# Ledger of designs, part 3: VH-VL binders against f1rd40r3617to3795

Target 1, 179 residues: f1rd40r3617to3795
Amino acid sequence: FNISVQSGYEAISQELCVVTCLKDLTSVVDIKTSSRPAMIGSLTDGSTETFWESGDEDKNKTKSITISCVKGINASYVSVHVDNSRDIGNKVTSMIFLCGKAVEDLCRIKQIDLDSRHMGWVTSELPGGDHHVIKIELKGPENTLRVRQVKVLGWKEGESIKIAGQISASVAQQKNCEA
Short names: E, the ipSAE of ESMFold2; O, the ipSAE of OpenDDE; V2, 0.75 times the mean of E and O plus 0.25 times the DockQ between their complexes.

## First folded at step 1 (VH-VL)

Design d6 (framework fv_dusigitumab; at its last look DockQ between E and O 0.30; V2 from the best seeds 0.00; counts 0 for: pae E 9.6 > 2)
Fold by OpenDDE, look of step 2:
Structure d6 (fold): chain C 179 residues (1-179), chain A 119 residues (1-119), chain B 111 residues (1-111)
Amino acid sequence: as target 1 above (179 residues)
Amino acid sequence: QVQLVQSGAEVKKPGASVKVSCKASGYTFTSYDINWVRQATGQGLEWMGWMNPYSGDTGYAQKFQGRVTMTRNTSISTAYMELSSLRSEDTAVYYCARESWDYTGFDYWGQGTTVTVSS
Amino acid sequence: QSVLTQPPSVSAAPGQKVTISCSGSSSNIGDNYVSWYQQLPGTAPKLLIYDNNKRPSGIPDRFSGSKSGTSATLGITGLQTGDEADYYCGTWDSSLSAGVVFGGGTKLTVL
């Protein structure tokens, strides 16, 4: 099972049938890990068959992945792929998403617990704004853990992301439910 | 400010044990690991192991397995390193050092404790 | 024998630039972040560079770090007499005997 999140969209106006299409910005953000930075490439290679595994130096510590957006990049969503069913001995059971303008000043925006057999994407919506720093804090029952993929969706300043057209019934229904 | 203050110099006979203390201040003691590094005269740095002050968990360099014990007293924010079966080759300055969450490596060091092993 | 290899000594005149190399393997420098330490004569080591190329607060921008492959480099520009010291690279080794490893140290002499 290999799913990659390539893009997302949201309806802006039903009257005009305008949809905002978000872009995959993973390739244009800076990524840092708490350990074994040489494996960062595995987080963004588009494959759930590869992974980042935290190092022994992160024993007894919360593991983390930090994403920094450069100027002109606006992240809207961050997604993390975990496969606890395959990563026995390296499971992730807790994710905390933090976001802010700077690394020194982050706010918790989402916390989620994962079961021991979780397989799939965990997504957090990000608040609007410029120059986002996103930090994902990860915990598990073992000394090390694995993350398969990280995906950042958003938009670049100066690019039009508004598309005229029909929205899916599911999206329309979701918007109606949220209204 | 963050400080690590170590105990005084020690002179030991071969086969004896030495226990060096490292008192931490200026930060939450249980939030950072304490590492121990020694340096023989005119030689380089040699890592000995780590200790987590919260859990008491430790990890030792293979070279010192069976001879080194790292402990702590959280009530007084003090870490200890005990080295047994001392040899002349153990003569060195021993340092405690804090392992930061934000930094890789050791961001604060004790002043060092000279341990001399001689017959 | 240190796991990481450094030149035993380097020297330069005040105001000049020097570089100190640190060579390792995939299990240490290749996989992990590198830190650099300055040790003035008769003192404890001081953290100079972390995360390959970042400076702690208080460290001047004359000091820089870089990493490529299994090697790391410390750069010192505008050399001052006060820079005369021993310099050590350090990193985590992810091999079977996991732990922190240091270079053999480099003595920097300011001519």
Scores: ipSAE 0.433, ipTM 0.791, lowest interface PAE 1.3, mean pLDDT 90
Fold by ESMFold2, look of step 2:
Structure d6 (fold): chain C 179 residues (1-179), chain A 119 residues (1-119), chain B 111 residues (1-111)
Amino acid sequence: as target 1 above (179 residues)
Amino acid sequence: QVQLVQSGAEVKKPGASVKVSCKASGYTFTSYDINWVRQATGQGLEWMGWMNPYSGDTGYAQKFQGRVTMTRNTSISTAYMELSSLRSEDTAVYYCARESWDYTGFDYWGQGTTVTVSS
Amino acid sequence: QSVLTQPPSVSAAPGQKVTISCSGSSSNIGDNYVSWYQQLPGTAPKLLIYDNNKRPSGIPDRFSGSKSGTSATLGITGLQTGDEADYYCGTWDSSLSAGVVFGGGTKLTVL
């Protein structure tokens, strides 16, 4: 889930409109897990063939992935990739997305129940602003679970692009393109 | 400001049980695990277990499995630790501690509750 | 016996620098975040360092933490008489008896 659209157009007599291009911010946010932090690289390596697997230290605890966005980072979406069809003994059947300015101020923004055969991305839209803490609480029927990727989409302060000219609804609807 | 206030000192006989309370204030009680740690006189810190106040889930150190129960009452933001079948070696100061949401440290501690098990 | 090994004591004069080591294994310090606690006489422990090297609010930057492999280190510069305390490292251990483990503690004496 990678979107990048940038258009340049100079017009003196036309309406000014603003298009904010979503960027993959995953490499510039701080990611922590409730267990096995040495496996965090599997969440951010761009591969759904690798995984983070929760450890025995989480056996009877809620498993979680926490994302901290430093000042100037405006996260708009967070996405989590799960493959219950391959991870038969490590399924994820529930996700709760929480967000706030600090961990003590988190509020639930989305809860999703997943089929036992779910494969793919689960996405939550985030409240506007910067300097968010995002927490994803994960549950499954087994004592351990696997998550294969995490992505954060948004924009970095100072990277907004203004398009001078006619507002186009089709241009503002960015194409989803991954390679 | 974040505070954990524990119940007062206890004197117990061997074989009895003790229940220590830990009242939280200044934060959302259900967002952070509560851990219990004890310290005998002149000794180091000994972890007893964790409790998730949101779910009520617990994990106990193997040494205390079967003798310890950790619970909470979310309506009054209070955690509890009960230790049964007390022995003289259970004489210690018992602390509750809040674990950070990312499990990287115990960021706030109660004042401690002295439990004395004698005669 | 402590799963994490610390020196039992260390001493230094006011203004000097001191370091306290914490030695563990891959199942604890190697895979998990290290925290450090200061315990002044007659008081509860206080968080000094979390997430290997971060300071909570109110902890001056003369306290520092680091982690390399299976060992962690607490550094204290500009030593003050008020720093006399016991210092403990702590982390999660995912070995057979999973749980939080602490070092045996280090008594810091300011001469």
Scores: ipSAE 0.007, ipTM 0.587, lowest interface PAE 9.6, mean pLDDT 84
Fold by ESMFold2-Fast, scan of step 1:
Order: structure tokens, then C-alpha cells, then sequence
Structure d6 (fold): chain C 179 residues (1-179), chain A 119 residues (1-119), chain B 111 residues (1-111)
């Protein structure tokens, strides 16, 4: 679904309204990166013209973005903006999403492979939607890679849940989590 | 309960190789990187490298490149560190340690494996 | 020599406070998160502080961490005899020799 609404059919617009009616929780979550933490602000500034670029020490560390949700908010989706068409030397070709209710026990929920010319949002549904800690492992063919934006969508406790359709497929991969 | 259990002490001759194991339990093994750190008697901590148990990707300290190999067997939740062409200077306690999910520290450590290299 | 500089030793009486410094550069402490480890004689290191100033479950609030620029500090208040140990700071290094770097260690003696 679209973080910024674009024109479409009336029925599709109503579906998008339900999905995009989820609250943007990005400003109340804690975000860290595996390297260059000074660039974290570029991920949440609302602009896809700025970016976080991983450090030259990539070979000595798995590249990742981690998100910690505060109590009282429930995350349903995480969206990551990648622009491989501009970031030719810093492409992201694979994203692995992990989540859990505690930092001590993360499970892999999804792997998404990206086209070499990908541009736009990559969205993953979060199972359960509460007290999530989320880790996004990133892979690319070069020593460094770039991510332009991160958004977290969900709801606050005591508010109506606004979920469009059935989106159970993204959670199926959680069964592959090592026991 | 998170636990890392390492293999027992080894005595090796110069030029031999040693392979230390680190068995993980109490968490999803493939979700956290494993680092290896050594410590010679009376000396400080020296980082050797990291291994991602999901992908198999590794990164090694410059000093050990060409001599160290870090691997895993996901079916038994075990990480391995093999050091070849052993020298007397490699006599140390070798630790495996789990990287925190957000790379802010090594949150759990193995008990250590003493490796002695002597003729 | 260690990339991160710590004093080799520090001492104080029970109930007192001590601080242990850890000095680095822009490529390590300045660009990354600092952790601290306690190593009791004959044991493996134990994580004491992570993410510059956070404590794992089970670590008393007598232990604190801070980071300013290219330096970090471990603070210990209400010293106990059980605190006698070697203390190490650690962080990732963003240089071409990249990897985790540790301080040389500080031996804490409680009188």
C-alpha cells in the first residue's frame, strides 16, 4: 500500500484509505542502524531525497536497521524506501525482516528480493502487531548500500483497528523460525 | 535462557589447526551474529571476526585474514572458528559471543576454550 | 597498543565511587555505540553496559555509562568487593582495519 496516496479507481481509493488510515508511528519509535548512526535522521525526515548509507566496514558487520516500538502503540506494517535506479553503486537487492516481542528472541518473518532497478516502498506486515522489535537485514552487491526512508504504521491502544482485506501471506514464513 | 557452550581445551603443535565449537541454545540461532574474541594470559581482549549464521557471511580482523575461517551448522545451532598455521603466539582463551540485535554490544558469551600451542 | 585508551588500574574503598575512561577517535567511539564488559578473575567477560548507557537485565543501577564525542565513561557507585575485576570498553571501528576494538582494560581494586 501507498504511504503517499496517488490517483486510482474509487473502490481502490477506499481500500487505500482503510490501509493508509493506520497511524504513522515513525516519530515515536526508536531507530538504529548497524553503522553511521549520525545519518539515521535521513531515514525519518519525510524526504526520499536524503539517505542513510552503510559504512565502508560492511564486510565486518551485517548491515541492518532496527526499530523498537514503545508500549501503548501497535505496529502493523513497516515500509522501507529504496531507490536502486539512483543508487547505482549502493543497491539493495535483498531485505530480510525479523521481529519479536523482545530483543532477546527475534524470528525471521520474510525475505524480499529487489529488482536491480527497484524504486519505491517495500512493505512488510508485522505478525500480531504489538510490542514489536523489528530488524531489517540488508544485502547488496557493493560494499555499501543506501536506504532513503523508513515508516512504521499502526494504531494506539484504545483506537479502532483499520485493516484492509486479508494479508496473512507475509506471516506464513514465520513458521520457518528456528525453535 | 540464552546460553553459549564451547568445546573443551586443546593442545596443538606449531603449524597445526584448531577448530573450536560454540553451541547456542535458548534463542533463534540464525537471528544473531556470532563474534569470536581471544585473550592471551594476562592480556586484553582481541576481536577476530564475526559470522552471520543465517547467510554464512563473515568478516575477519586483518591480522587473522588467511588463517581463520568461521562457519556454522544451523541444524545443531553450532558456530565454529578454525585457526590454521598455529604459532606459540596463538596460545589464548578463545570466546564466542553473541552480537546484540542492534549491534550495541556482545550480550552473551561462551565460557571460553583454552588453546595451547607448544612443541 | 590498544586502539581505545583506558587507565591500567583504578582503586577505591567499599561504598565509594569510581569512573573509568575510554578514549578513542571519530572512526570508533565517535561513529558507533560503546559497550562495557566486566571480567571477574578466571571467567568470561560479561556485558555490563550496551548502547552507550543501557544496562542488561540483572545489572545493578550502581553501574552507568556515558559517551561524549570520542570518549566514553563507565561509572560505578557504592563499590563492593565483588566489583573487583577487569573492565573493558568496546566499540566497532569504521576504518579500513575495521572490526570491533577493545580498550586495554582497567583493573579495579577494592580495598
Amino acid sequence: as target 1 above (179 residues)
Amino acid sequence: QVQLVQSGAEVKKPGASVKVSCKASGYTFTSYDINWVRQATGQGLEWMGWMNPYSGDTGYAQKFQGRVTMTRNTSISTAYMELSSLRSEDTAVYYCARESWDYTGFDYWGQGTTVTVSS
Amino acid sequence: QSVLTQPPSVSAAPGQKVTISCSGSSSNIGDNYVSWYQQLPGTAPKLLIYDNNKRPSGIPDRFSGSKSGTSATLGITGLQTGDEADYYCGTWDSSLSAGVVFGGGTKLTVL
Scores: ipSAE 0.613, ipTM 0.803, lowest interface PAE 1.9, mean pLDDT 84
ESMFold2 (binder alone), look of step 2: mean pLDDT 93; pTM 0.948

Design d9 (framework fv_dusigitumab; at its last look DockQ between E and O 0.43; V2 from the best seeds 0.00; counts 0 for: pae E 11.5 > 2)
Fold by ESMFold2, look of step 2:
Structure d9 (fold): chain C 179 residues (1-179), chain A 120 residues (1-120), chain B 111 residues (1-111)
Amino acid sequence: as target 1 above (179 residues)
Amino acid sequence: QVQLVQSGAEVKKPGASVKVSCKASGYTFTSYDINWVRQATGQGLEWMGWMNPYSGDTGYAQKFQGRVTMTRNTSISTAYMELSSLRSEDTAVYYCARDQWLESYYFDYWGQGTTVTVSS
Amino acid sequence: QSVLTQPPSVSAAPGQKVTISCSGSSSNIGDNYVSWYQQLPGTAPKLLIYDNNKRPSGIPDRFSGSKSGTSATLGITGLQTGDEADYYCGTWDSSLSAGVVFGGGTKLTVL
């Protein structure tokens, strides 16, 4: 917002715009799964050809992926890659995104239902504020389900980029995509 | 503030049944599984099964299949474990324990225990 | 008779460090998270460690947990007389008769 009006006169005002460059923080967060923790590496290896598959520990429980951030890490987005077109017997049809300061203090922020043929990323923006835990609850029609990647985007305290003045929409979109 | 308060000690004869209650407070009862674990005098811990208070679903240890029933009344935040066809080997302290439904199996809060004595 | 093997007892003087091992297999400790419980005489068990190495609120940092392969370890530093208790490891076992399994327990004596 770079325009202001004073008693019927239009005046252009400069607004300080701050753009925090989003980074891939996946390697610096702690990731836990509701089952089969030995497969967690498949969630973070950068490949959609590998997967985490839920096990019998959570057969009759909600399957989940829990992400914990250390102090100074500010997660802004979490993304989950599923491929129901390949994972025919292990589909994910619903995701619930939660966040909070601790596991016992989680609030739902978003629920996304997925088509039986969905292939790709499912992303939730995280609310601002002081949250350190993100949980993704997963549901599907089978006893087990698969997730192929998890990504956390955000910023580290003290590593923000500050840009004064008006920012081009094209430049801002490019920076967000690169982070 | 989380508390699990169990019913009092029971003395039973072989062949009878016992039903132990576990009243939860300080949290949303339907959000966490209740597990039952027993401990005979001087012995270790023995898991009996889990119960999901939201759905009523259960999973029993094979040793107790056919003799144990785990139920709940959500209106009063209370879980129950009933063990039938009692025998002297069932003499133990019976615990209810809260399981984090959002995590792996671990029991973060335990009831005080209910002593069940089976004697002729 | 326990699927998870713990030493029956350990002892040490106040201020010393002890470790308590918990040995299992790929179907339990290998594939699943490990938890540890402290049971003081005449009381219910209390959660001490969850998810292999995490402490609940209120548990001092002199208690630690670790897992390597099919074995888990509870460490206690700065041993105090109040630490005399039985200690149990626990985890899920995914084998044919799946369920929660506990170690046989380790009695810690502070001499």
Scores: ipSAE 0.005, ipTM 0.551, lowest interface PAE 11.5, mean pLDDT 83
Fold by ESMFold2-Fast, scan of step 1:
Structure d9 (fold): chain C 179 residues (1-179), chain A 120 residues (1-120), chain B 111 residues (1-111)
Amino acid sequence: as target 1 above (179 residues)
Amino acid sequence: QVQLVQSGAEVKKPGASVKVSCKASGYTFTSYDINWVRQATGQGLEWMGWMNPYSGDTGYAQKFQGRVTMTRNTSISTAYMELSSLRSEDTAVYYCARDQWLESYYFDYWGQGTTVTVSS
Amino acid sequence: QSVLTQPPSVSAAPGQKVTISCSGSSSNIGDNYVSWYQQLPGTAPKLLIYDNNKRPSGIPDRFSGSKSGTSATLGITGLQTGDEADYYCGTWDSSLSAGVVFGGGTKLTVL
């Protein structure tokens, strides 16, 4: 999988040569949903024609998708496919991303608002470090919402990481976790 | 260490409103949902709702919909639960509790409780 | 009215084992994780078990949890007088209350 992303802040005139090669890690992560776990396969089947739709069991609770990485797997980006143009009664209008090394150590790091006609991938860069759990909280105007695909991009520890012909420098963006 | 400290006991008349506070410390306040659970004397635990301190989003138990409001002030790491149109049946100890929502709903830390007495 | 059914009381002698059951339906325990809470008289509840069978740091291994179908069980071995308390199971319910539900509570007496 290939995604061009402008990430972070680069200090003036830094000559940083960081060679990175992102891999599609979606098949090696564990994915859980706030409801209707039988539909989780629709999020990773490679098709945006299928979807996960939240259920009534989420009625008064935040809908979410939680991604857990096994040790040695490092997620750098998470991409979520939303099609509000087709899913008119199940729109996603906001996403909040959280990450941490365990469920007891999560930080809410980013909120991305989607327009009511959004169609396509929503990609969030994850902060650097040992973030093994990623949670995506989903908001919409209706009782249920739909997500069509998720992708996790990153790298495996112990592998060489490089992208030929490119210079990339990134600074992790994080919310202040301590008030 | 994680601590939730609630406001003191309240005595209210029927028809009044009460606002209970819950001050969090020892962790990042915006990273965990706050839930409210009450318990009448000699009775069991009754869930009232959840509040997401990052977004301000809430979800309320159907029994309390229209009477309860859950809010927060992130600058002082404090959650609030306001219950209106109080009745004698609302006499209870009210707890705030931290929710580690991943794939289950459990409360890993609880406030000490706030006794609310509704009487004429 | 509690949605999850627990026995109102259980009793055993110091050093013995006791089990506390929690019965629900497919819309709550059957489809969701179960937690257990200990409440000493006059105190706030304390998390004892989460995700069916996991213990938080500081909870002794005398306490265990399990889940099978629509029922869950809290096990306590090597009973101590300090274990006298009310015990509550909890889970999410998708059908009636659409929220967190608790069992009615079980009073444990160590004779």
Scores: ipSAE 0.048, ipTM 0.627, lowest interface PAE 6.7, mean pLDDT 83
Fold by OpenDDE, look of step 2:
Structure d9 (fold): chain C 179 residues (1-179), chain A 120 residues (1-120), chain B 111 residues (1-111)
Amino acid sequence: as target 1 above (179 residues)
Amino acid sequence: QVQLVQSGAEVKKPGASVKVSCKASGYTFTSYDINWVRQATGQGLEWMGWMNPYSGDTGYAQKFQGRVTMTRNTSISTAYMELSSLRSEDTAVYYCARDQWLESYYFDYWGQGTTVTVSS
Amino acid sequence: QSVLTQPPSVSAAPGQKVTISCSGSSSNIGDNYVSWYQQLPGTAPKLLIYDNNKRPSGIPDRFSGSKSGTSATLGITGLQTGDEADYYCGTWDSSLSAGVVFGGGTKLTVL
């Protein structure tokens, strides 16, 4: 299932017509960057016109964005927006998504190479559970790179996120045929 | 418990080299950068550079470029700092200090320091 | 000569509050997290504050940090004799000579 970062909805089961409504948790997570933390606000301001740009301290290092979820927060997806078309000289060509319970013990969950002209969201699904530490490692051809937005989707414990969905015509027809 | 234990005091002649070791314990050695900071007697702290124990990548302060080499032996969780072409002005206490791999803005654990004396 | 500027010394009586300032520029304090270190006589520096205002475990809440613009401040309340030490601010500098920079240090004397 391809989840849209904008929709925030995930179909759990077409047969049961249950849809999970995910929430934007970006405002309730802690975000750290490997450099220039003063620009972190640009990652979560809801605008792709602003950006975080890595600093000289990351010149010879892998750049990273680290997201820490607090207790009761269950992150399901993390999404990163990059615009290599606009960020000439600051391109991102590689993303590695890692997650775990602690920053010292992370597992790689996704790796993706990006086109030099890539513009858009890169999304990774996260394993179930709470207290996620999510790290995005970023590489590019230059000394510095730019990231436009970061978004975390998930759910808070104690909140119901299951919504009765409409059955598609095709699914309804299939059910009628099986009945 | 996190510990950084440094090698003993050194006395060197001008023009010589010194290599200080820093053995780490109590944590995953390759998960945190090791930095070196020196302090001349009665003076402030001076940052020398960082070394990533996993990759071996380094970043040196401009002042020490060409004279400092930071390395590590992962099998024994030990970092090394070698300073060449020693001068009297290099007389100082040298500290290794840990910063988290994810961020290099602060040093949460320090070695006990190694006194290096450069004299004729 | 230090990139970050601190007062060379401060003093106060036990129980009082002291503040230590740390002044920098946009390329260092302005853009980056500030940390503070305590150095007792004859010992290695110890981390007091990181990320401008966070305390590591074991550091009492008498110690506080703040940052505004290109300046940072260390606050110490309920001053104790054991607080007599040198205090350093530190941060990353993103200038041409990029690297970690420290203040010149402040000697705190408990009267």
Scores: ipSAE 0.017, ipTM 0.609, lowest interface PAE 6.8, mean pLDDT 88
ESMFold2 (binder alone), look of step 2: mean pLDDT 93; pTM 0.954

Design f1 (framework fv_falbikitug)
Fold by ESMFold2-Fast, scan of step 1:
Formats: sequence, C-alpha cells, structure tokens
Structure f1 (fold): chain C 179 residues (1-179), chain A 125 residues (1-125), chain B 113 residues (1-113)
Amino acid sequence: as target 1 above (179 residues)
Amino acid sequence: QVQLQESGGGLVKPGGSLRLSCAASGFTFSGSAMHWVRQAPGKGLEWVGQIRSKANSYATYYAESVKGRFTISRDDSKNTLYLQMNSLKTEDTAVYYCTREGDYYDSSGWYFDYWGQGTMVTVSS
Amino acid sequence: DIVMTQTPLSSPVTLGQPASISCRSSQSLVHSDGNTYLNWLQQRPGQPPRLLIYKISNRFSGVPDRFSGSGAGTDFTLKISRVEAEDVGVYYCMQATQFPPYTFGQGTKLEIK
C-alpha cells in the first residue's frame, strides 16, 4: 500500500511513525451515502474513472459520505478523490470531516476548501481513540456533486506494526510512537 | 451574451492609489472565478491576480510583483469585480483587463474565455 | 514559474498564405489528469485579447476553422491556413497547467507584407 502524492494520496506528516505500516481498511468498513446508495461501489472499486454522484434524495439536505468502522477496526486517515477538472457540473468545493462514536455524536475535525481546478486526493488525519463513525460533508455550487474514490487507512486490533524495518508493540498503534 | 466592462483608470503619481471596477453581465457572476490581467504599452500580457467564487470562499491569489500592494474583491449583488491598487510604481503603467475563467466546456475551464475592453492606468510624475 | 517562449516575435505574411507560430514551455504542460492546458489568444490592434484555442487544439466558439493548434509536452504550434486581413495582431500562448501564476509567451506579431 502506498500513501504519497505519487500514488494519488497526499503525503502524511513526518511526525507519524506508523504511516508506512498502515493498512488499507476500505474493504472492511461500512459506507453509506446521503443519496444514490446503489453507486457506493464506485467509491471503493479502486478506479478514479468511476464516481458516486448525489441524487434527488439529498437535494435539500447536506450531501455526505458516512464511514462506519466495525468492532476491532481503528482508522487513522481518510482520503477522498475529487476531480473538479472533469466534473465541471458536479464540483466539490468544500469538505468537512467529522468523527465520533455514533452519527448523533460527531465532532468536527477540519474543513478543507478545494479550488475549481482541484484534481486528486484530499486527506484528513483522524484523532487517536474511539472513532466508530467518520462523516464527510460535501459542499459545492451545483445541484449534484461527484466523488470518485474513498480510502481508509489504519490498523486492526491485536496486530503488531512494523516501522521502518522494526517490529513495534501494539501500544505504538495508539499515540506518539517511537521508532 | 457575456459582457465585461472595466472603469476607473487614469493618471496617478508614484506612491498613489487607484481603484478599478469591472461590471459583469450575461452570466452567473457569483459562480465564476475572475482574474485581472495587465499589459504595459507595447508589451505582452501579465497575470495580476484571481478571486474565486463564493463556493471557494472568495480566495484570492496575486502575482509576486503586486503582492501586498493590490487587493482584489467582488460584490456579487452588483455583479462587480474590483482591484484596489496601492503604492503604485511606474512599472504598474498598463492597460488592465478583467477576464472570466471559463467553464462552458465539460472537460475544461482553465482558460480566459471572455475579456473586458480594458482600462488604462498611467503612473507618472 | 513556467516560462513560455514564442518564435518568431514578428511574422510578416502575404494575404492568403499560411502562417505558423511556435511556443515552447520550460517544463512539460501535461497535467496529472492527462490533459495539456496550453491555450492560444489573439489580440487585434486596439482590442482586448480573444480566446482562440484551448487544450492544444480545441477551437473556442466562433473561431474560424482556418486556425488550428497542435503539439505535445513542451512544444506547441498555432497555424493559420490562409491569412486574412482581419488576422493582423499579436498572438499569445498561455499555460494553465501550473497555478499560480498563469504565464504567457511574449507574443508574436502577425503583419501583412
């Protein structure tokens, strides 16, 4: 697994010793969308040529992608691929990342504004701890929005992490790891 | 029919200030990124700066040569773009054009599709 | 910044004959999306610039088919198949692959012989 701008992902902070040991968890999380749930497969098919496009179900509501981590899954980063250069009528110009234990108990992590020519991955680091739900709220000037791909990186409980050729205790998975 | 009309140009002394306006019509102004481009007499085109639409939080970008001296703003209720020029230098002498970043084609938008007639700014003693 | 260099700087042409203008960029204009954002503008004397061609070879609305663009990577060409009197003016290439800033060539003046 590759998490860098060269692989389509944004570079992750140098402070995070576990970044090279993170696992792609996208296939084991549950994903829901605010509309057109039949198109969810386009977000996780590994291709940026396919997309999820919002529909009439969320016309007067916040458009969103909600990721639920099953028991034993710990998410560290979430990355979203947006291609405003091709999706001129469906641009995403702002994303709000939230997380918490349940959809009714979410805290805002950050807001990232995207320019009209944005193409590529948008990555948010997730706070350490009990994150069972990640919500991405999407804003744009158009009637519908398009997102091309979603990736979730993290680890599974009980697994050891390998850091730069070293084997670390599972305690390093949580906070402030030392190599 | 898209139209852009600049105004506010004139003669100003070095160190002075001037504000240009660009009146837009024939399109949804609030949804468009707008740019200022200048042209010194007998010279080529130079990009001055950009202001993005409301959807991009009105973000502004400037050429290094004008950064800290020029400010771009817009009033979407009046369909008007502004360029506030402070601490003017003789090298700022140019025709100033407002132009729209285009989006009338499905696969692109990174071009200047419509331009105003320009307004002349002369910075001289 | 990407530097755009045009040749020639002045092109005297005979009415009805073809004209060709070259543009070279200091680095590749291929964007990560696979597109090349090289545009051509025309400026007639005393007029504002006008978009002729975008993304190498696509004519903008209302542009006559005697104008064509070609090229790839760092080398691009604008051709006029049969020059008319109204084609007199300065032609600029422009890159939009890297922003900010957008950058322009220095211009090529097309004159009638």
Scores: ipSAE 0.000, ipTM 0.457, lowest interface PAE 17.8, mean pLDDT 81

Design f2 (framework fv_falbikitug)
Fold by ESMFold2-Fast, scan of step 1:
Structure f2 (fold): chain C 179 residues (1-179), chain A 122 residues (1-122), chain B 113 residues (1-113)
Amino acid sequence: as target 1 above (179 residues)
Amino acid sequence: QVQLQESGGGLVKPGGSLRLSCAASGFTFSGSAMHWVRQAPGKGLEWVGQIRSKANSYATYYAESVKGRFTISRDDSKNTLYLQMNSLKTEDTAVYYCTTDYEWLGSYFDYWGQGTMVTVSS
Amino acid sequence: DIVMTQTPLSSPVTLGQPASISCRSSQSLVHSDGNTYLNWLQQRPGQPPRLLIYKISNRFSGVPDRFSGSGAGTDFTLKISRVEAEDVGVYYCMQATQFPPYTFGQGTKLEIK
């Protein structure tokens, strides 16, 4: 999936917007799960028909997906695909997004509650700064939970120059609001 | 496909100066951090310094042994990395390699040039 | 500075036999981002170094599967399952967890006996 992101800059008329393009960085990050690590490949295979399902290892613990970024990579959004309409016995009803420099030093950034029939992507914006680790804590009414896909969106070192160029162009030309 | 080619090496006397160049092709040079690494004859590898991309304000980092004497710079319009070496010492005698962190994988020093020999001798 | 120490310094091996090189760091190589930036380089005689393995165990592009890396924390190993003639050269471990400086082991010379 591709998305455009508004930079947070708005003209008084509300007709001038500045946007940037995000790249899919999922293939260059490391992913860990609280259980069933053999199923991690299902989260990044590009298909929402496969899934990661939690196991007995995290039965009485917080179920989670942890993403570690390498140096030079700037993650700005993380997206998680949940299909409660198909996964009626493994629903995810709440997600808590945390980030920080290390697994032991994470701060909660937001909580998103999902309805019992949710189907689709759940996206969290990441705050600016040093975010090497992103943790997604998962809650639901059942013993096990299912997540179908994970995507990390952002840019690498050097891409911010291209983004700055696009921002300048977008301010001059509204056509680029969906860059 | 990724290629790095060093040039500018030679024989210089102690206290002299020399400027090395590294011509890069086959990748997005402007977005990549670049390094200089040296190897004295028959010895191991020693990191010399690094320059980051424009997005990180061309930040430079140096090994203590060369700090204040060596300066790294780059010209993104020419895909070229430079090492300006001043106040050269006999201990600076080595083959100098340029290397890149191109692949985004944590694969530091993923591509290397063939090297250029710098000999500091009276 | 993180000091990288390799053993052995010289490893004579018979063609087709396995070889193993150890690397120890003076401090943990786990970065604050959760990754361990321990890489292995190969330098054939008269040639520049080339990257073999990054982040402990990941083979770089074009590297044969007879090369494997393992380890954690401060202790790491590079293994060659069956040595071939073109594997002759010097092998270096390196760390990119803490810089400046990036540091290298002293090298292990692999020779055919």
Scores: ipSAE 0.005, ipTM 0.492, lowest interface PAE 13.2, mean pLDDT 82

